# Ledger of designs, part 3: VH-VL binders against Putative dimethyl sulfoxide reductase iron-sulfur subunit B (dmsB)

Target 1, 262 residues: Putative dimethyl sulfoxide reductase iron-sulfur subunit B (dmsB), of Halobacterium salinarum (q9hr73)
Amino acid sequence: MTNYGLVIDQERCIGCQSCSLTCKQENNVPMGQFWNRVLTQGGDHVDTPSGDYPEGGDGGTLEMTYQPTACQHCENAPCVKVCPVNATYTRDDGIVEIDYDKCMGCRYCMAACPYNARVFNWDEPEHRPEDGTGDVAERPQGVVEKCTFCSHRVEDGLDPACVVNCPADARIFGDLDDDDSTVSKYIAEYDTHQLLDEKGTDPSTYYINGEMSPGRPWKSKKLESELDDDEAAKAARRRSGSVENGYDVTPHVPAETAGGDD

## First folded at step 1 (VH-VL)

Design b10 (framework fv_bermekimab)
Fold by ESMFold2-Fast, scan of step 1:
Structure b10 (fold): chain C 262 residues (1-262), chain A 127 residues (1-127), chain B 107 residues (1-107)
Amino acid sequence: as target 1 above (262 residues)
Amino acid sequence: QVQLVESGGGVVQPGRSLRLSCTASGFTFSSYGMHWVRQAPGKGLEWVAVISYDGSNKYYAESVKGRFTISRDNSKNILFLQMDSLRLEDTAVYYCAREAVPYSSSWYRGYYGMDVWGQGTLVTFSS
Amino acid sequence: DIQMTQSPSSVSASVGDRVTITCRASQGISSWLAWYQQKPGKAPKLLIYAASSLQSGVPSRFSGSGSGSDFTLTISSLQPEDFATYYCQQANSFPLTFGGGTKVEHK
């Protein structure tokens, strides 16, 4: 039995919105709704890769911290507890799912979610032809929806779309109960935290904050312990960057110049 | 640097078959969904087919469905279009094009467009 | 299939003119629309994706707007290199469909 979880490395996240846009595309999310939001450390939603930055000092390079936020797939989910018709439930693999046939549109789960991760379909959603190559149905009307960890993809052995399409390789998905999985090794080796852990929801999504991020080479999913001498030296040089006027001058590849690992 | 080059076009007789190829260079071909788009002489663009980055999903325009087959060989960085039962209305310049976003899950809806195109290869018919 | 109706089929303009091209989908496509420029004998070039996002390297005089079923491409101040045929393309669902094209010609 699997127990799916996600690690988001905030040191690698460049705020490029690829995870938000690809999630919308993969899951046919209507215009004006997002299942995944990219927030700044201060809680502002970033609508573009180079969104508005807070005013800084006169010199140096501003290194913004981004926090992609979607359904956390909590083990102790308040949205499951408040559902009067048991439409919201936790699958055996840890994914929190909504049975749309049971959902009555009361929106109690939205009020109960401390992550603001749920949306309600007031109007008829965008249409999609029945014949096609995708497995995701048209979005139903009058129900609550949220991130599914791309359960349709995961059931086929694929990673969620936001994981696959992250140009910065900031997302690691896998089985938390498999100690040999990359996601488990990341949680074991690096400091991770859960959003609003004081709420006791036990999220299955973990964050590596920028200060505690591994000194991995750019776009490598390797653990720091797995780096060769050259890779480790490059990571150490990046980590040893200085701060000038409140800005981290560590050499990072900017979003507009990063071409991916293609 | 980033380049797509089509080949295999030419003069054929109606009812015959032809196989087009598109060779990719300068990028990680296996990460991108690929399209075929055609344009009849003096006419507009017509979408033909698409294949996902891993080859698991394909879709075709109604005019070619059942006659054309899209495929790819990620080990050789080549996209193919097998064209069977060719008709005079298949006369066109055929372009291969790359989806703008790698590892796209666009199969469930939405595309960011096609950002890299080949030069095109002409398919025409003799009497 | 989603039908894309593009208007006008041709427009005569002078350098410095503001040019607007419209595209209408036969059903809602959200913001899943791209705009392409094609010059004679050349492959199309992506200008705009997701209805309003400017592709890297494309001049800022090009802009896209609209959502749902009605979309517009605007060239704020036409330049000599902008005389070309422009196509919209819905990216919402398969099969993908293009508009009929708008040829921007010298007056």
Scores: ipSAE 0.000, ipTM 0.398, lowest interface PAE 18.1, mean pLDDT 76

Design b11 (framework fv_bermekimab)
Fold by ESMFold2-Fast, scan of step 1:
Structure b11 (fold): chain C 262 residues (1-262), chain A 121 residues (1-121), chain B 107 residues (1-107)
Amino acid sequence: as target 1 above (262 residues)
Amino acid sequence: QVQLVESGGGVVQPGRSLRLSCTASGFTFSSYGMHWVRQAPGKGLEWVAVISYDGSNKYYAESVKGRFTISRDNSKNILFLQMDSLRLEDTAVYYCATDRSPWLRYGMDVWGQGTLVTFSS
Amino acid sequence: DIQMTQSPSSVSASVGDRVTITCRASQGISSWLAWYQQKPGKAPKLLIYAASSLQSGVPSRFSGSGSGSDFTLTISSLQPEDFATYYCQQANSFPLTFGGGTKVEHK
């Protein structure tokens, strides 16, 4: 059994919103709708077009507290349970889908989703020129929609667009039921966080480094016998909350592209 | 500017152990993942193992699991490969290489010159 | 493990030729593929990462394309220094695996 999941490293996330814009382009998401939102600490949405990324309450400090949020593809999905026509369902691979032919537009699933991950298409979708490269057709009217984990890409052996096009390399996608997959190994290695885990929805999206202070990438506590002297010193600095003085959490972005400096 | 230098290779007997070292200079070693890749004489490249920048994640090729251990000392800028229960099919030039991706997926940028491990037949 | 199959195993070419090398993964690897060049007795050199991103210092005549399971390395106009063996490598999942190599040799 395949069970798709996503890991997001909040320490690596720089709030650039490329994941939101790439999702719109890939999936032809209409003007005014977002399937993937980049939130700040406390849940406030970061505005990309006129955006000014938060600098802590003190103007000299940049907080790395971004939380990209889309459909979590929950294993115990309340949106599936409340659908009176079974339009919202869970695929065998764990992806939560909507059968648009069955969706009657009641929006019970939107009310049931604790992540505000669903949108409703009130009118025929408006297609903006900047959305133009999407591999899917124009969006249907009178139905609910959400992040699909780019199932059309996944079925072709590709990662979701938001994973491939993250310039901070902050996302890993893969099969949660394969112990040898990269996503499973990182979930086993890191202290992971699921959004609103107290609601019992069992998300397939996991966050790492997000509950720690900004600038403190912390993996699950390791035995000292597994750490060399440098690793032990780094771990001690992370526990103390030092974000300066030799602590390096700089996101890695591709240095070269086809159109780059050569 | 950046350089990797492997050492510790040589002629060994089957069943013996050997520890390879890779010394880094000219860059912030502790910010990079590190790979070991080997190449048997006249054959292609074979990935052996990788260790994340902070040493917490380690992955191995199936042929070396349980026999080889990758480790690093960031204070000395040294990568190690402890090779136990050596077999004739472990004969190869062993290279160390950097990986700038935190998820170890941007390919191997800087390579050492390699160190040869051979066996008496 | 993900099997990487390179084609051809060798190609004879002349300076100025356009050379294409293909790599096929046994399962989907998204864009997590790198290309390397290796000359006899030397360490490999990274040419392309993330399927299509040109490594710093690599000439623009090298380009990578493809996604999912099928990938291509192209040398638009072969130069004398390009006669070498080329390898693809997937970085989608562990263990990482290399293709068998393609030797670009003089005609």
Scores: ipSAE 0.129, ipTM 0.624, lowest interface PAE 5.5, mean pLDDT 79

Design b12 (framework fv_bermekimab)
Fold by ESMFold2-Fast, scan of step 1:
Structure b12 (fold): chain C 262 residues (1-262), chain A 124 residues (1-124), chain B 107 residues (1-107)
Amino acid sequence: as target 1 above (262 residues)
Amino acid sequence: QVQLVESGGGVVQPGRSLRLSCTASGFTFSSYGMHWVRQAPGKGLEWVAVIWYDGSNKYYAESVKGRFTISRDNSKNILFLQMDSLRLEDTAVYYCARDLPYYDILTGYPFDYWGQGTLVTFSS
Amino acid sequence: DIQMTQSPSSVSASVGDRVTITCRASQGISSYLAWYQQKPGKAPKLLIYAASSLQSGVPSRFSGSGSGSDFTLTISSLQPEDFATYYCQQAYSFPYTFGGGTKVEHK
């Protein structure tokens, strides 16, 4: 059956943080929290987003690699195993979800997640909206949250917001169990890896960093030769997508699950 | 400096009750899950119970379920174990232990700090 | 409940010896395994977590390996202060369970 997954092409990623910002808008993620972080590799420090894009992020001058990181939607998820009330669970389609009505706020799943992909929605005064009213954060309080692969969008036949609004087209979403899907073709054709593969969590998120050599262009020449005309058109459509007040006004269907028009 | 100090152990008769306490200092007690682990004289370690950081959830070993109650007072930094219907098989040194809080590792619950233990034993 | 079987129950060794202790879980526990050292009359001390991660302040002669259901604690060159009882513990699911212990004693 359907088994959703994500490929992130680090050779195309320019570190612009559109994926983080669009995720916050789509899912009403509170200030100070991120479900999707863009990490900087090759430097002395981990680059954690603090609202604004770092000034003059110049990937061409600073030979830096960017690693967007969110919930990996692991097949062997530690967060699911440690949840004593089964609030964190794996759906039949591979998406790891949290039942907020069951979540006790113990945060044990946060400690178990090797990707630091979970946030806690404080029910404490120190994390309340400043000046009371006007706060647009309608997320449940006292519970743990994380990237959902935008399951609300996916159930309507749309790609996740971070996929739609990636200007570099660095994200490919679809059905890992469909050998003809774009996401499956990318995994088969490129040298992909999973984060912290040694921990045995079996992520549903894969990264392409290709064969990079210092001083060579990072963009893979194989990317364009693998897309047929329909896939290229869908990729262009995804790049032109937009999100308005947390609602995507540019409908499209993931290439891997196309054919569900009704 | 993290410290856990148990008290309340002693000599008791079978069928009676006893309440153990564990006073925590040197860390934000209300942010950590807490456990009780016991060890019978000359025997190995046996996990007894856990309580969530806010007291909202608890789990017990089958051998003590229905007889022991774990609780905490976050305003006083104290962990409790109420032991009812005590049996000779409950003879042990009882340790309180803090779970290890990590966000970037596969497991977060090895016990990084333990108290010195309090002995619970029975009169003839 | 997950049963933890630890072997050997005791080992006689001399300073400088390599000591190996094994721990087997009755089911797969991934890497949710910790190792503790306990000296007589004292509380246990955490040595290794996540099967192979050395706790801060623990000497590098201690190492852990394994995943799934079979795990090993190794002391590469035994020191006088290492004569103690060692326990493995699974943190995969409640109830948490410990191995029976391995006493490392003087030859």
Scores: ipSAE 0.000, ipTM 0.385, lowest interface PAE 19.3, mean pLDDT 75

Design b13 (from b12 with heavy chain L100H P101Y Y102D D104V I105W L106G T107S G108Y Y109R; framework fv_bermekimab)
Fold by ESMFold2-Fast, scan of step 1:
Parts: sequence; structure tokens; C-alpha cells
Structure b13 (fold): chain C 262 residues (1-262), chain A 124 residues (1-124), chain B 107 residues (1-107)
Amino acid sequence: as target 1 above (262 residues)
Amino acid sequence: QVQLVESGGGVVQPGRSLRLSCTASGFTFSSYGMHWVRQAPGKGLEWVAVIWYDGSNKYYAESVKGRFTISRDNSKNILFLQMDSLRLEDTAVYYCARDHYDYVWGSYRPFDYWGQGTLVTFSS
Amino acid sequence: DIQMTQSPSSVSASVGDRVTITCRASQGISSYLAWYQQKPGKAPKLLIYAASSLQSGVPSRFSGSGSGSDFTLTISSLQPEDFATYYCQQAYSFPYTFGGGTKVEHK
């Protein structure tokens, strides 16, 4: 089964913000909101493109590693668990989606997300950008939104817009469960890192060549083929919808079967 | 069954070198970070060093930096601690410990298994 | 470096007593705190990880609480086998650091 993931090569990333702009255009994201941010390794938002960083005085130029950050599409997503109406859910292919018809605007998912990846659509901006280049409709009001891995594009066999339009080729997208995929080969060749790995959310976004601090001394993700019998049994229980460590992996139900009032 | 067995401790003279080993069994050694932790007689626990699962990164306590070298041989499931320029202050029981991250549940258990310890002492 | 201040350094208790040990980090460490039990001549044993999660095989009378900078280990009803030294440890950043230890001894 398909399990979409993303590798970001921080050595190639030049901090140009193209991924953020491309995402806004493709997904019609309103002025003032960002589904993708480019951060420094210290967590500061970068406003200087092309790798330049302000001089550090007599101490010399500060070297920066860039960390593009969006929804990580976590396998153990706290935003899915806290949603009282199951509007936030995990697709069979690993993409975390929001059913806007079910979202009640409580924003519990925003508080639960350690990556600050979610935005709330309070009101229509006074100057909203015109329609983007993708086939995504105008953004709904009163709901939470985030990066979708451009599910409308991947359903058509295309990569996310931020991947295809990265001028540095710093992003690799594909099926993590396909050993022949480019993304799987990158994960096998390089030492990979997940953001806030200690939070236990198990991101589907991996970083390479960043030498991020604090790094972790364990392997960033253990492949299915590397699981021992006990670990495989735990993974099987998790996929079957069992609740462990307070996480509910129950599959999303379609809106028409959610039970409306007749 | 997970087991960690240390060896190589003993009596040394100040300024000399000693190499400790820790043999791992019962798990996929190459997927886990490994640590050395020491305890001086009658004192508390002191973290010494860590090595990443693949040997690519290492970190040391300031008290041993430049004198001790952590390494591993994943083909033989052995962790090493090379101790150079030994001082009387290095007298301790040295433990190896496994750095456990449960990938299925996303839970971190820093030292879920420890070896039995190997004593390093000094002669006059 | 993150300093771990553990208190008390020792506590005298009887079987059946409730024992509370505290641990304070010099900076925020989220829930990256573990508790260990050590008996004389033995290696430490993991009791609690992620500040409040009980390690498999550890009796339910042991519990951990806290987040950020202040943490507590509680033994609800002390048993004879619980007389030991207890250590907290932060795993938030390197170098990892341990508390000074708390010896739980007979009255």
C-alpha cells in the first residue's frame, strides 16, 4: 500500500521561499497565511533568500541551515486524535486530511500540533490573492487548514507543487513503502532526521544533510522490513485501529455516513 | 532476550590507556544508539559518551573530551570505549546502556537496558 | 549544560509509607525525563520514561508526574524491595545529566 512521504535535503535548500510561494499559488492560500515556512535550524523564520545571513559583527558571518516546515503528515498525529468530530483524519496513503464539511472550528488540532502547521480561516482577507494555478477551490471560512501534500495533484500521479517548483531540487516525494522509489533510496542512503522526533508523532517528512541539533542517536525511521516480530505485532495492532499510548488510529468515515439529522 | 555484557575493566596506572568493550545480543544492534555511563565508588551516575546507531556522530562529557573515544563495530555487535591519559578521577564502574526509541509507538526510553558494569581502578 | 537538582538526598521510611522524590531541571526539558532505581552493587533499572510512562514489568505503585522543569516520582506504598537509590535523568539534550540521587533507607 502507498505511503506518501517527503525528504528535504537541507544542504541543497537555499532558503529562497519558492516552496512557500508555490504552495500559496497552487492551493489558493489567503494573504497573511502560510502552509509552508522556511526556518533556520534555530527555529527563526528566514527573510533573507539565497543563503545570505546578516553579518555577526566582528565574529564573522553566521552559517545557516534552512528547515522548510509544513504539516509533517504524522503517522501518530495528535491533531487526528483530538478532533471531536473526526474532521481531521489519516488517509490510507498516509496523508493527513481535513474534511471541511465536518470541521467545527474548535482549533483543538492547532493546539495539539507541535509543528505550528495549521491555520484558521477567520474571515476573508480584504485583499485575497486571485485563483491559483491548481484545481483547488476557494478557501472555506470557519475551518482549520494545512498542507495536504497537494493530494489533488498526487491523486493524478503528480508530485506536490513545492516539490516540482523547488529551484534547488531540495525536495524528494514518493511512496515510502516502495523500495524502488527515489524517496526510499534517499532514506536508505542518507542519515535522516524527523522534526521533534521526541514528541512521538512519527512524521512522514524526513530531513537529510542538515546536521540538525539536537540530533538523535537512533535511526530516524525503522522500515517495515527491519521490524522484529514484537514490533511487527505492535504495528499490526496500530493499523487495525487499536488504541495504544493514547492514540486512536481509526480510519476516517466519509461525510455522507457520519450520521446527519433527517 | 536483550543482553549487554561489558569487559576490559581492571587495574591501571595513571596516564595509561584502557579499552572497554560491550557485547550486545538479542536485538538489532545497528539500529540503536549506545551510551557509556560511569559511577565512581559511592557516588552518583555520570553520563560519559554517546555514539549514533551507524557511528556517524558522537558526543562526550566535558570531563572526558579529548581523552576518551567511543566507537562501535556493527558487524560484531560490539561497543567500545578507548580511554587514554587515564586519571585517578576516572575511577568508576563503567556501564554501557541502550538508547531505545520505539518506532511503532514513537516512545523514547533512554536507557531501557544496562550492562552489568566493569570496574576501572588504579594501582599506586 | 542542564543541571538536575534532586531532593531529598535521603529519606528514611517504613514499609507501607508513601515516598515522594522531586527533580528540578535548570531549563525546560518537556517530558524528556526518566527515573531509575539502583540497588547496591547492581546496574540501574529503568522505572519511568517520558516523565510519566511506566516501564514494562515495573509495579504500579511507582508513578511519575510533571513536565517542563519540575518532576516527581512517587511510591504509593513502599515495599521491602524498594529500599534503593533513585535517580532522575534528562534526555532533552546532550550532555545527558542525572540528578544527585535519593537514597530510600529503613527507619
Scores: ipSAE 0.042, ipTM 0.503, lowest interface PAE 5.1, mean pLDDT 77

Design b14 (framework fv_bermekimab)
Fold by ESMFold2-Fast, scan of step 1:
Structure b14 (fold): chain C 262 residues (1-262), chain A 122 residues (1-122), chain B 107 residues (1-107)
Amino acid sequence: as target 1 above (262 residues)
Amino acid sequence: QVQLVESGGGVVQPGRSLRLSCTASGFTFSSYGMHWVRQAPGKGLEWVAVIWYDGSNKYYAESVKGRFTISRDNSKNILFLQMDSLRLEDTAVYYCARDKRWLQLPYYFDYWGQGTLVTFSS
Amino acid sequence: DIQMTQSPSSVSASVGDRVTITCRASQGISSYLAWYQQKPGKAPKLLIYAASSLQSGVPSRFSGSGSGSDFTLTISSLQPEDFATYYCQQAYSFPYTFGGGTKVEHK
C-alpha cells in the first residue's frame, strides 16, 4: 500500500513563505488563515525572537533555522481519536482527511492536535480580489480544515503545491512504503526527526538538517569555499532569503472534474 | 572547469572482469554523487549505478546487481566500476556522470565523461 | 520499474522548424524529469531538468513542459547544431530510467 510522507530540509529552507502563499492559492485558503506556517528559529535564548546573526553566518557558530509547520498527517492521530462523528479520519494512503459533511464544528480535534495545525471557519470565507483563485470553490463554513497534502493533486500523480513551488527545493514528497522513492532515500540517508516525538503521534512529516536544541546551530555539509560559482551564487541567494524564479500559481483541477478533451 | 575522464575499457571475453575508472577534476569530488550510465552500440541510454558523495550508499540497475560494484576514492578524485562475470549484453560505451544536485536527490546528470568502450571478441 | 516512452522515435525537420518531442511515464513522476541531447560520437548533454528548468548555457529556443506523466520538449526554431538524438529521464524512483530516444534528422 501507498503511505504518503514529507521530508523538510531545514538547512535548505530560506524562510521565503512561498509554501504558505502557494498553499493558499492552490487550496483557496481564506484571508487570515494558514494551513502552512513557517516558523523562524535561532539564537541562544528560547524566548529571543529570531534575528540576523551576520557575524556568525559565514561559517560561524550561529545560524538561522526555519521550521515549516502544517498538519503532520500522523499515523496515531489524536484528532482522529477524539472526533465524535468520525469526520476526521485516516485514509489508507496515510493522509488525514476531514469529511466536511460530517464535521459538526465541535473543535475537539483542534484541542487534541499538539501542532496547532487546524483552523475553524467561523463565517463565510473571505478572499482578496487579487488572490487569483476565481474558479476554485470557497471553503465551507462551520467546519474545521487543515493541510490535505494536496490530495487532489496527489490523486492525479502530482506532488503537493508547496513541494513543487519551493524555490529552495527544501521539500521532498512521496511514498514512505516504497524503499526506492526519493523521500525514502532521504530518510535512509539523513538523520531525521519528528516534531514533538514524545507525544507518540507518529508524524508522516520528517525534518532533516535541523537542530533539536535552539541554542545549537546545525552543520552545513559543504563549506562555502568548496562551492563552484553557480553553487556559491545559489547559497548566497538562500542566505539572503531572495527568490530566483516566479512560481506556478495556477491551481490544479482534480481529475474527477477535468473531463475529456478540452 | 569540470572534467571527467574515463579509462579501463577494452576488448574482453565473456565471463571475465574489467575495472573502469573515472578521474574527476575542476570541482570538489567528495561533495557529489556519481553515476555510471551505459549505451549499447546504436541503442539508448541505460542507467547502471550510483554512489553517494561519501560512499555510504549504492544502488544498481537490476541487470548488473551482484556482478558490478561501484566504489570511489575521494582522496584521489576517482570513481570506479568493477565489472565481474561480463556478458555479451554488457557491450556498451560506459559514461561516468556527475549528479547536478550535490548532497541530495533527485539525480540529474549535469556533466558527463567522454565514455570508454567495452566490447567482446569472438 | 518506471517505463519512459518517447514519441516519435525519429523526426525529419528543416532549419527553422518547430520540433516537439513527447515523453510518457508509466506512472506519475511529478516534475522529476530531465532532457538530454546527444550528438553522434559524443556524450549526452543536459538541456532541461525538473521538467522545465533550463540548464545554464543552453539556448532559450529549448523549453520543457509537463508534469505528472506527460512531458514535452520543444525546440522553437531548429538550428543546424540541433540535429541530434534527444532522451528524457525520470528521477522519481530507482532505478532511474531513460526514454528510447528521438532522433531529429535532416529532411
Scores: ipSAE 0.006, ipTM 0.512, lowest interface PAE 10.9, mean pLDDT 78

Design b15 (from b12 with heavy chain D99E L100T P101Y Y103D D104I I105L L106T T107G G108Y Y109K F111L; framework fv_bermekimab)
Fold by ESMFold2-Fast, scan of step 1:
Structure b15 (fold): chain C 262 residues (1-262), chain A 124 residues (1-124), chain B 107 residues (1-107)
Amino acid sequence: as target 1 above (262 residues)
Amino acid sequence: QVQLVESGGGVVQPGRSLRLSCTASGFTFSSYGMHWVRQAPGKGLEWVAVIWYDGSNKYYAESVKGRFTISRDNSKNILFLQMDSLRLEDTAVYYCARETYYDILTGYKPLDYWGQGTLVTFSS
Amino acid sequence: DIQMTQSPSSVSASVGDRVTITCRASQGISSYLAWYQQKPGKAPKLLIYAASSLQSGVPSRFSGSGSGSDFTLTISSLQPEDFATYYCQQAYSFPYTFGGGTKVEHK
């Protein structure tokens, strides 16, 4: 009865692209494809080449607001409804998955997604030797793919790579149906919104974009002493995944796949 | 109240070993990354090493890499720095410091609380 | 490694003066910069984090600004307890590196 969701704080997001780069590393996403894109508020795309971090202006304050956008893992997902072979489906925990063995490559789900969150693998994926370090699976050809909320990590009790390796800690992941979860407390405390809520897809991803909470000044911060132990532990876990340039370059390998099949 | 108390400093001879400890109280130690930072007499601050909340990852300054080992015991709330092959250049006050996370609620605080330091010197 | 160049090395000032300290990174570090105050014989104390965010309990006369590679710490009206050495520190990547320090001294 777990219902996974994500909060992204646009006031904290610095546009560094770490979430996009760590997602590619964790999930062995091919060169030229992104499961997570960083947009400017209003829909303009911002893609930074792998290994590059955006720099601030010369001594000036940046005036940009960023909107990281990936699969929203909608409760009422159009991509699920249009799939003629039921390859796209919603798991009991709310994650929208693709059964690659059933996917026929028709791309109806891409046309149905209002978030432009799906990619299609036309050709053999082009990877550098450092992409997909470890035993990370090669991406399949002739199928549609998207953000999985790093289900392979989540099933092992870890947060998604983009959450753990966000240098600004602008991302909170957890169980939306657990009122005591950090993600639920953030949604309760701050004004959140869903992208394109008028489309009726009911996203499991929520954004904070200005006025933080009714009656609370924007960019106000809760004292560290006001966090409970669970909130502090979750925040520390997110930091612990960061290595070299602020992100973990080693993908998580689930226990069942470590050392090969059975 | 957050407290960090260093111990184990003293006078040593070059080439020998010394183990520093930092005892934490007033917070959930197992949830925070911990750092060692040193300061030579009359000089500025120099970062030494970090260990993550669960001990799973560690980084060292190039000047101490291969000679120093950072470790922690979360059951006892103690951070350690094992210093081997000590050199005169290692003369400094050694501080342990807590690294707080960047969080929507709290913001980014790389080294938000420091101990009072423990002095490592060499006999002349 | 990212080099942090701090200037000036010392400032001679009087109570009530406006003091400005500058820190420059050898590469872009976004807003991953902190400022610390250290009084003689004491441990450093965090003043500013994320370039411009004031640490709880720190007086409002302290402010930080800048992004990318150029950063400034300002004390709007120097008080007697502010005579100390100030350090900037980048938290963008390991190894963490500090500026050389700025000593704020009595005239």
Scores: ipSAE 0.000, ipTM 0.399, lowest interface PAE 16.5, mean pLDDT 76

Design b16 (framework fv_bermekimab)
Fold by ESMFold2-Fast, scan of step 1:
Structure b16 (fold): chain C 262 residues (1-262), chain A 121 residues (1-121), chain B 107 residues (1-107)
Amino acid sequence: as target 1 above (262 residues)
Amino acid sequence: QVQLVESGGGVVQPGRSLRLSCTASGFTFSSYGMHWVRQAPGKGLEWVAVIWYDGSNKYYAESVKGRFTISRDNSKNILFLQMDSLRLEDTAVYYCAREYGKYFPGAFDIWGQGTLVTFSS
Amino acid sequence: DIQMTQSPSSVSASVGDRVTITCRASQGISSYLAWYQQKPGKAPKLLIYAASSLQSGVPSRFSGSGSGSDFTLTISSLQPEDFATYYCQQAYSFPYTFGGGTKVEHK
């Protein structure tokens, strides 16, 4: 039984917003909306399309801690419990999904989410050049949306776009139920934590914080086992269209939406 | 030209009913959630009601719940606010406003010019 | 209901001044906060959405900051056309609520 999860290494994260912008391109998220937000120290957010930079030159903030925050894909998800039509549900692989055909737009799930991970689509994409995303499907109207762990990519054996295109390699995705998976090894090897764990939602997203752990270097490094997997990781990135620097700006088109010959 | 134009305001007596209209032009009306916001003379803004893009869901401020009904006719690009059991406290300029979800939920990017509802006594 | 408290209720300023207006929510609203400008006899105009995103066509002297419960609107160098009343508004939960307004007036 597969149980997908994500580790975000805050010691590696440089706050560049690539994960947020890549998510928008991959999933055709409307301008001004974000499924993934990069929070700065103190809860400030960095979400501007203009590429605004955090101020860090006042003597006390040359290095900042960043907290990328999206849907945590909780095992005990309040958003699933409050949905009156069961549109929000948990898949067998741990991904929390929204069945858009069932969603009635009541937004109870938004109020129930302690991570503020959900957005609502009032309107449809208009005929503007900036809304063009090639083969990626347009977002539905009148429904709630959130991070899907890029289920369309994951179902085809690819990592989520934010994972593949993180230039700092600060994101690790995989099967939490496989003790030999990279994500499981990171959780076992490093001091990880879940956001708002006192809420009891049991997130499938784990964070390596910016604090130095006893016996570890100040900056978290890849596990030795992952260095052995570098060729496999590079091959996976190339299958998704990424280059040497790790950027993959081409959205994945699932087989069922690709033009089949039949 | 994107525009919202309110009508139907006027002088009314307490306890009576009044229906406001808001005509939309220059955009695909059926793709947007629509709101009514009011402002009493010399006072601040007060949110009144919302209706979903397809008319399926509605929410109201507690002060008007049970007395006001929001509705829309997407074929004619018109938003309505039916105001029943009017009270002196309902005296205000009523604005219709568009919630533009493309940028971020909850921002009103287009507003009408407003229509005044007041009482003669 | 989520209460939105603006401070100050009015401020006297001169052209060229830096003006700061604050808005406090009675509970956490993430970044679901918009700022509006209203001139006498006119409808409100959207300035900022998502707490910090500048609306197209709005001058860069306007900026917004904050998240959670505390928010700020800043006008870096006040211009003659900026004398108006400013409102914050939360969109985190229904009913949507506005702050009481801040009137920016001539000294």
Scores: ipSAE 0.005, ipTM 0.429, lowest interface PAE 15.3, mean pLDDT 77

